# Designs tried in a protein design chat: miniprotein binders against a2bj90. Part 48

Target 1, 235 residues: a2bj90
Amino acid sequence: MSRSARRKTSALNTVLRVVEVFASIQGEGPFTGTYSVFVRLAGCNLRCPFCDTRYAWSLEAGKPLGVEELVEEIARYEPSLVVITGGEPLLQRHPLNSLVEGLESLGLRVQLETNGILPAPARDEQLWRVYHVVSPKDVPVRVPGAKLHPSWVDYARATGRAWFKFLVANEQHVREVAEYVAKLGIPRSRVYIMPLTPEKLDMKELLELHSRIASLAVKWRLNFSPRLHLLVQLP
Below, E stands for the ipSAE of ESMFold2; O stands for the ipSAE of OpenDDE; V2 stands for 0.75 times the mean of E and O plus 0.25 times the DockQ between their complexes.

## First folded at step 6 (miniprotein)

Design q17
Fold by ESMFold2-Fast, scan of step 6:
Structure q17 (fold): chain B 235 residues (1-235), chain A 83 residues (1-83)
Amino acid sequence: as target 1 above (235 residues)
Amino acid sequence: GDPEELIKRAEETIREAQELLKEVIERAKKLGDEDLQFLLRLAEIYLRAAERALRKGDYEKAIYYLELAIELIEEAKELLEKS
């Protein structure tokens, strides 16, 4: 193998720890209803008590997969949207930028789901060019260690490519969100409230919770995110 | 603390919350306040979630949802007193 070919091969063999890759409908946030491929990366810097994906908390939960191989796997689904989630995807920042570059080269739209603890993308990162749904866990759900990095507010203002999605259980939580985003200068048009849904709710409980939080979104003039996949029983 | 003691305390707190919730629901029904009834329904949902988590041995999740349920019940009580 030539020196040039060795360098090229090394770059293409950047690896991510991947828990799962699957096709579904994006059930949450600004792209709700979109045919998507979900890429769940391993590792998380939080231990949220209400977390549904505890199997992804450890980096060892992920199988090492080359960026090139992962791009090919994603492309086979012919998705309208690639959702990169986790764990916390930004824990694997360097190979994640390489993945985004590969997906962007194919004209694929990419959305990152992040807890926002780690800094927002810099202008020279591939991640600067993709969509981000930031889900703070400091307000209102008060997860220890979950402070939102202030650079996400600057990124949102500079690019228009970030939204903030908050888990809420009641009107007090919505009030706390409204105060929080006002203090940070986040436009309401970039803010979603989403019901905090415990596992194994029956359909009546799930609909009641969605209905109440949606009503609060109208009252407080914020956007509402359903958890559509739960309502239609998709992954 | 002893995990067995934590489980018993959580079970007792869930039972106390269930009793309190039932009383507050009956008072709310007499007032015909639909917003208050909805708030109490949310408390019921989180309390049932706490029960399920406790049965599965997920104590952190159980305590989290239990605290949410109690907060909602206390908010509902305050609203009843102001009605």
Scores: ipSAE 0.318, ipTM 0.705, lowest interface PAE 3.7, mean pLDDT 86
Fold by OpenDDE base, second read of step 6:
Structure q17 (fold): chain B 235 residues (1-235), chain A 83 residues (1-83)
Amino acid sequence: as target 1 above (235 residues)
Amino acid sequence: GDPEELIKRAEETIREAQELLKEVIERAKKLGDEDLQFLLRLAEIYLRAAERALRKGDYEKAIYYLELAIELIEEAKELLEKS
């Protein structure tokens, strides 16, 4: 490979398509309540009917940002956690590994949000070191083309740095999640159920839905993920 | 099929689901079951979401929320029949 081809491949590995960068509170999963910088990456391999971030589905919706510039931008917020989300962050896997390396060099903790369709990190990837919240879209919500990649179960067992967050509307959904995680051998301590919230719920409806799904979490001995940002009206 | 015909059928199905929901709500009010009442309120929420999606031309979302609302109404009916 010519020096020019190596420079072009290195330059491609240093640019992310980013939709937005903002500071907020992590509202979901094991890091709920954490002051976080959110990096929303562009592009998704799904078209979930219930997606609240549809504007991130196209790669063209993101601006090209250098990894170094993005690390500096994130660091200015002094976050307790960096949350990498988007459509599907792992569509930008190569520059994402470079981003993680930069963030970890500053001592920043990183959490990835992923739909779990793409393979889990390998041991030689920087992504191996970070926390992952995997949100399967096959069960119970049955999004077309969604299937959890089995390597996420292996990654969770090997590292203890993965959790699985499932969207649920009722007890039948919670049952399907319980059966699914049992079949895959996912420990219940790594499983979160979260309310499937449609758009434009009022606060009363939102609270009632949270209450019911939380009660089901207790009944089924699963962890509960709020949508805390919606409850406290943060982005 | 013709997109206009598909929209019309979706609107008709939403109306039928809304009528069914009203009937089930009136039956459920007599039983005082909070879980049953919650399922019905949740079904109403998803029906409203389906209607909003349909009005925006988001047919995939409309169908998805309609199917979920129907599932909840059917679950509520089964609970009412066991009571």
Scores: ipSAE 0.671, ipTM 0.854, lowest interface PAE 0.8, mean pLDDT 92

Design q18 (at its last look DockQ between E and O 0.73; V2 from the best seeds 0.69)
Fold by OpenDDE base, look of step 7:
Structure q18 (fold): chain B 235 residues (1-235), chain A 83 residues (1-83)
Amino acid sequence: as target 1 above (235 residues)
Amino acid sequence: GDPEELRKRAEELIREALELLKEVIERAKKLGDEDLQFLARLAEIYLRAAERALRKGDYEKAIYYLELAIELIEEAKELLEKS
């Protein structure tokens, strides 16, 4: 392959469709409480009825941003973590690998949020090196078209850099999660249950729901993920 | 699906959820069971979310939250039958 062909293939992988970039506290999963820059990518392969970020479902909802420019923007926040989220970030896998390379070159830690439908990173991808929180939508919430790709279980075992976060509303959902992770051979230490919160809960209802799901997490010997950002009224 | 069919389905599920919820609330109050009372409150939360979705014409979201509300009510009924 000529030097010119390598330059043209590198140029196509340098633009992301980005909905928003903002600094906040990571409210969910193993990095809860971490000062983070969130990069919300556009486009999703699901249409979850409970999605709080429906505005990110279309690729057209994102602005095209260069990877280099985005790295510089993120770096200005001096984040303790970069959280790449969106609809589904892995729809933009190629430029996302370039973004990760840029961020890691600055010594920034990166966490990806994914629905786990698309294959886990391969060993030759920059994404292999980052942390992943996989949020399956097949269990218990049964979103149509959701199926966890098996490679995420393999990735989790190989790297220890993946966690699985499940939305739950009741004990039956927690039971389904426990059975599902047991069947897949996912260690409970890598499993988080998180309250399925509808929009516009009052703080009392939100706290009560958190309390009950947290109690179920203890009962079922699973980790609990708050929605801390909702509790502390951050983005 | 057809928006009108989704609307009708959502209206049917609302009626079902309200009827089932009423029964559970009445029984939970008689027993003084806090867990049952919580499940009933949680079902009410999802029911209100469904009603908000309906008012916005988001029938898929409405149906989803109604089905979830019904699931919580059924869980509460199962607990009542074991008590």
Scores: ipSAE 0.666, ipTM 0.869, lowest interface PAE 0.8, mean pLDDT 92
Fold by ESMFold2-Fast, scan of step 6:
Structure q18 (fold): chain B 235 residues (1-235), chain A 83 residues (1-83)
Amino acid sequence: as target 1 above (235 residues)
Amino acid sequence: GDPEELRKRAEELIREALELLKEVIERAKKLGDEDLQFLARLAEIYLRAAERALRKGDYEKAIYYLELAIELIEEAKELLEKS
């Protein structure tokens, strides 16, 4: 196919398979507490045993939405942050870049949540310019097939726009994270540990898990991410 | 894995976790060690999550949470052996 025909096809067929769009507070990572619109994209390249969003695993779980329509819907919320999550949003890489371009044209700040299996953005992608929270699943939670792509470390060093957020349940997990990031040369300032919270916990249980992991973050000199939305009972 | 083998593994792990947890709780209470009691409570959280998964027939999730509970129990045991 010619480059002109390919450009036409790309522009006309720019759709994302979207599971849900909703306003909430970012409860996790470096932007905790920010009024945000969440865009959950369909499809995932992992099958994490602890996953609480299994409804998003299949690409067919998402409804096809045009990028322009989605940008308009997001803009109506007037958010301080747009959080693009999934599944794994990089599975829909081409239309995702178009979405990011549209959102940035409106002056909106964008954060991507990714498992980091697929390569980090190249400099010529719109995704190069936005924030990324990378959640490796190879360490410490050891999900099969979840190897972190090494380009994410280079992207983080080059841009300062990536952080690494690890689910942890105990001190052995934190030790494994510390060893992992040291081996890869990831600065501790870019590392967050976050409690692995099962479904249907009461407030006391949530607080106990948060308290433990926060204490370990201090002990190991790592950043702590809460799951604030769970504590304040927001989606 | 085979669903029947996963169920069997989950059932064995839950019996193991419950036995280990009782030992840690009993010892922690006898010593009056609040740190040990706290770790035991964290292990109970994952154990209860595993029990919910078992009731739902999600053996993979149950096994995952049981392994986390056992790891927390082993942390508590290691702390117990430190005088």
Scores: ipSAE 0.576, ipTM 0.845, lowest interface PAE 1.8, mean pLDDT 87
Fold by ESMFold2, look of step 7:
Structure q18 (fold): chain B 235 residues (1-235), chain A 83 residues (1-83)
Amino acid sequence: as target 1 above (235 residues)
Amino acid sequence: GDPEELRKRAEELIREALELLKEVIERAKKLGDEDLQFLARLAEIYLRAAERALRKGDYEKAIYYLELAIELIEEAKELLEKS
């Protein structure tokens, strides 16, 4: 495609509704501990009762921000990882693909966090090339309307770039996760269980929940995800 | 749903959870069972979270955490009955 045609296409997909941009440590999943810039996109297709980021539910909570401006802002942090989260980032799929293209051109590594209701990336999307942490909300936490789209399993198998992370509170939940991933053919190496962590816990409470869920991860031979940012008191 | 109905349901669940928890804690202490005492402390974490949500008027969150707390208490109670 010519430079003129490419620039016109980019301009058509250049605005995202963004709630916040900030630097911190990725506290969850396979990239735990990585110096990251978080980009929280507005809008969500779920209303989970335990959601800690309800302020991102409405698209109106985000401000319109140009993709080029956003890439420049992110780059100034010199991140090791860019974490795109939300709400549900795939509600803004087309401009999100433009953001990913800009970040890729700078050699920045990108991870998307998604509830997996909308389909996985197609081969011709820039999102095909980034890492994804998929957090289904139908099992075990039973959020209404939260059915995982089956394409995420196919995407994970085809690319090796997706992991599945489940909130759990007890051993029954862990058993349900184990059965669910076995039925879907998701290998244990791509599965994380993470403590369902209410707001405003003190350090003792945080450690007790982490200890219980970590011991269950060992017992059930699943990966454990901490919420490390809570343990070290970072955003 | 109806906020007043949700509030009443949350208050009923709190009373239920507290009574069940008292029974489990006392029996776990008599047995000296540290694992059951730990399970009771986990249930208390979700119960306290539910109480915080109730005070903020977030009744759906409160009910969700209360049901989790009750599940943990019932698990502990079943273990006590089988010991």
Scores: ipSAE 0.690, ipTM 0.868, lowest interface PAE 1.1, mean pLDDT 90
ESMFold2 (binder alone), look of step 7: mean pLDDT 81; pTM 0.749

Design q19
Fold by ESMFold2-Fast, scan of step 6:
Structure q19 (fold): chain B 235 residues (1-235), chain A 83 residues (1-83)
Amino acid sequence: as target 1 above (235 residues)
Amino acid sequence: SEWEKIRREAEEIIKRATELAREYLEKAKETGDEDLQFLLRLAEIYLRAAERALRKGDYEKAIYYLELAIELIEEAKELLEKS
């Protein structure tokens, strides 16, 4: 018998604090270019200086939405991919597993964006079965308190369902990423570098930054993630 | 006010760092090293980001981008001194 608490309808199991739900193109990572619905969850366990989504830092920024209601809203978009992001979505782990279960029952592909501080999914979680893009903030961007949980490397090795996406500003950052992933035993095929883009770059500056970081990806034999939505001016 | 004085001082530091980056960029152009030139152009981008953050009162973001710009300028300086 499953634990009684996991079978009960309760706010802890069936309600998420949601900042926004919107359709766009996934601009980043292994699914770049995919028609997606983005679900931004409230709350974050970091305060990154370069953060573009500071409005999502507080749990109070999110409106309470039932899992069933949210699944129905997402399904109406008929997306090729559901991107669950935030803040840090794993802060709402229990209702998030329920959301993933509902989405998977409809045959929808799910991708989680996470900073990787909290542990990777266990085999008995619905989250074990979906895709994860882990964005470490300890290397190279050096956010205090942002140590990657070692279970993410084990999860990636066991499942092949995790990729590691690193913000980089220069070649020294790329070198640090290459050393970091080698020490952890992360295959280069699972590693993306992405330009650290300040706000309000003009299009020429944005393109130059993308071109340079892409060139470094080729040189260091790593995958490149654009921020495509910025280039095409989508949310 | 005290915070406006701090803002003015930070603006002056950003201005001086920008002038230094432009000076090194002119020297870098003489080397023909496109990678070296890009480091200094990237430093200017982060300096502009720092200035924008400062105008919005986002001091942590301003300091973060200023520190990135200084790292790029220092890297470019070392490469210029070796050439």
Scores: ipSAE 0.353, ipTM 0.727, lowest interface PAE 3.4, mean pLDDT 86

Design q2 (at its last look DockQ between E and O 0.87; V2 from the best seeds 0.00; counts 0 for: pae E 1.8 > 1.5)
Fold by ESMFold2-Fast, scan of step 6:
Structure q2 (fold): chain B 235 residues (1-235), chain A 84 residues (1-84)
Amino acid sequence: as target 1 above (235 residues)
Amino acid sequence: GDPEELIKRAEETIREAQELLKEVIERAKKLGDEDLQFLARLAAIYLRAAARAFQKGDLEKAEYYLKLALELIEEAKELLEKSE
């Protein structure tokens, strides 16, 4: 069947559980500074102690939205980037592929943020064609149940469309990240370290934490991801 | 163990960490070592996060940030011993 016929049929009958849709600036990773629409999907397969979005952990936290309706809502923002995040977006994999197909049909650039526990996209998925920022939670932050699926390394090598973003608190964490990515064969050019920022930091503390982790990125020859939205007080 | 004992132990550990950090901050300041002073400030950030989480009853978050604070305090102590 034609792609157009399949896309239309899937969109009409596909539903996502959505926590929130909002415009902001992407504050993290390789697209830092980009005008973006954030789509937060409900449900998560981890319970990270440091999680700032605990309200999205339950699938029931999301409102059911049809894929076609969601595509129209996103398009009204005229974004340079659509950031699909959550919880864990890959928990809603089937309708997510339909959403991506709809967004790409409009020429919109899509980035998925994922914990990487579930497998990377296969070549026949629409998700194969979009950008992925994978945030492993096994190293260095050691969240129980958080093992990176090895297919993400193969996906990154095959497509050049995945980056690995690690939360770090100290130099020992950066050392663990460097050893981890070397062992897995992940190029340093695809690795970002990002400060682990607890809630209720003042601006001076946010700047100091960013400065320290950025200095470690230079020392260890890794890319640095800020949390720019926190620094400029955007959602 | 007993949940009441675990809560009391967490409170005691946080208080002990606060006292150790206070000592590290004063020693780093006396040495005039900017890198040690920055490291001590990072430890203070995570320790305050641990204390705040504990006050809200989030024991998992409290223990997580407390562990990070203690790791930073230990790192700072090792560097102080080499500098003194």
Scores: ipSAE 0.347, ipTM 0.726, lowest interface PAE 3.5, mean pLDDT 85
Fold by ESMFold2, look of step 7:
Structure q2 (fold): chain B 235 residues (1-235), chain A 84 residues (1-84)
Amino acid sequence: as target 1 above (235 residues)
Amino acid sequence: GDPEELIKRAEETIREAQELLKEVIERAKKLGDEDLQFLARLAAIYLRAAARAFQKGDLEKAEYYLKLALELIEEAKELLEKSE
């Protein structure tokens, strides 16, 4: 195919609806503390009442960006990690796989954040080889319509490239998470509990929530995820 | 269901929860139970979040945090009854 034809095909098939691109620190999960570029994709298949990124729910919130242009923009930051988040990034699965291909060709590490409703990557997808932090919304937070796709557990076992992160507020929630992951066969080493942090908390309140949930993580032998960016006042 | 009925129930429930939480805090202080006082402070965080969401017209967020706050208040109340 001619270079002109390949360029036109790329533009039509590899456009992402992007809400924002910015550099910061990954504040959550297994890569906490890593200098990262965040790519927030538009569109979500949930309407969680506690969502702190409601501005990304609608596909119309995103601007169309070509994948090649986006790769170049991301590379300029020289990130240690590229975090793809949203909304729900897997709603834009096809062009997302193209983005991952471009980023990996530059040797950039990629982490996807997903609510796990859509299936885990197939072996022939570019997404197969990236890291995934899966945040199920059916336990303990019980968001209507949320259901973790079983392929994520299989993917985590097969590849070692997925972790599961749960928002919790109290010990009852932690007990529910522990029962849930045990029933699904998810090893504790792959499980993070993270404080459910409402908007507009002051630093004392943030520390109290972190302290309580961290203590519960130790008690229940689960990993703890902070919301580090809130503690250090970064986006 | 009916939006007006949901709003009315939410307003009443938030007010009742605020009153109950004040009682729980006072009783926890009298016992000198530091863990119970901590639990009450967690409930206060989520109840404040519920009230704030209600004032903004975000009824789904308000209901979610209110339910969570009430669960924490009930837990605290049960612990108080065992201690008193």
Scores: ipSAE 0.585, ipTM 0.816, lowest interface PAE 1.8, mean pLDDT 90
Fold by OpenDDE base, second read of step 6:
Structure q2 (fold): chain B 235 residues (1-235), chain A 84 residues (1-84)
Amino acid sequence: as target 1 above (235 residues)
Amino acid sequence: GDPEELIKRAEETIREAQELLKEVIERAKKLGDEDLQFLARLAAIYLRAAARAFQKGDLEKAEYYLKLALELIEEAKELLEKSE
């Protein structure tokens, strides 16, 4: 490979398309309540009808940022966790591995949010070392084109660094999740159910929905993920 | 199909769902079943989300939440029929 080809491949691995960087509390999943910097990456391989971050669907919605610059920006917040989210972060897998390497070199913990369509990290990827919250969109919400890649189940078993977060509206959805995870051999201890909330929900309705889904989580022996940021009115 | 016809059909379906939901709410109140009342409220949440999406021209979102609302209304009806 020519020096020019190595420089072009290195340059492609050092730039992320980023929609936003902000500090908040992680509102969802196993790290709920953690002071976090959120890095929302641009581009998504899905078009979920219920998506609240549609502005991140296009790669063009993101600004190109260098990995080094982004690491420095994140570090200034002194986060307890770096949450990499977006549309689908794994669409930018190569520069994302470089970002993770930079963040880990500073001793920062990293959590990825992914829809689980793309393959799980391989052992040689920096992404192998981080935490992953996989949000399948096939069950129960049946988003067109959504299918959980099987490698996420294997990754979860091999590392213990993956959790699966499912959107649910009612008990039937919770049942479908329970059956699905049983079929795939995902341990229930790694499964979270989260309320499917539409935008601009009234706080009373939001609380009631949380209460009901939490009760179903107990009934079905699953973990509950709040949407804490909505409850406490944080970004 | 004609976008206008799809819009009209969606609007009609939302209206029908609203009337069905009113009936379910009334019956659920008479029975005093809190679970049924919750299902009805939940259906109302998603039906309002459908209506809002529709008003914004987001037909995919409107259809998705409308379907979910209808499923919840049907679930509530089935529970009512078993309780009556």
Scores: ipSAE 0.736, ipTM 0.883, lowest interface PAE 0.7, mean pLDDT 93
ESMFold2 (binder alone), look of step 7: mean pLDDT 81; pTM 0.740
OpenDDE base, look of step 7: ipSAE 0.691; ipTM 0.867

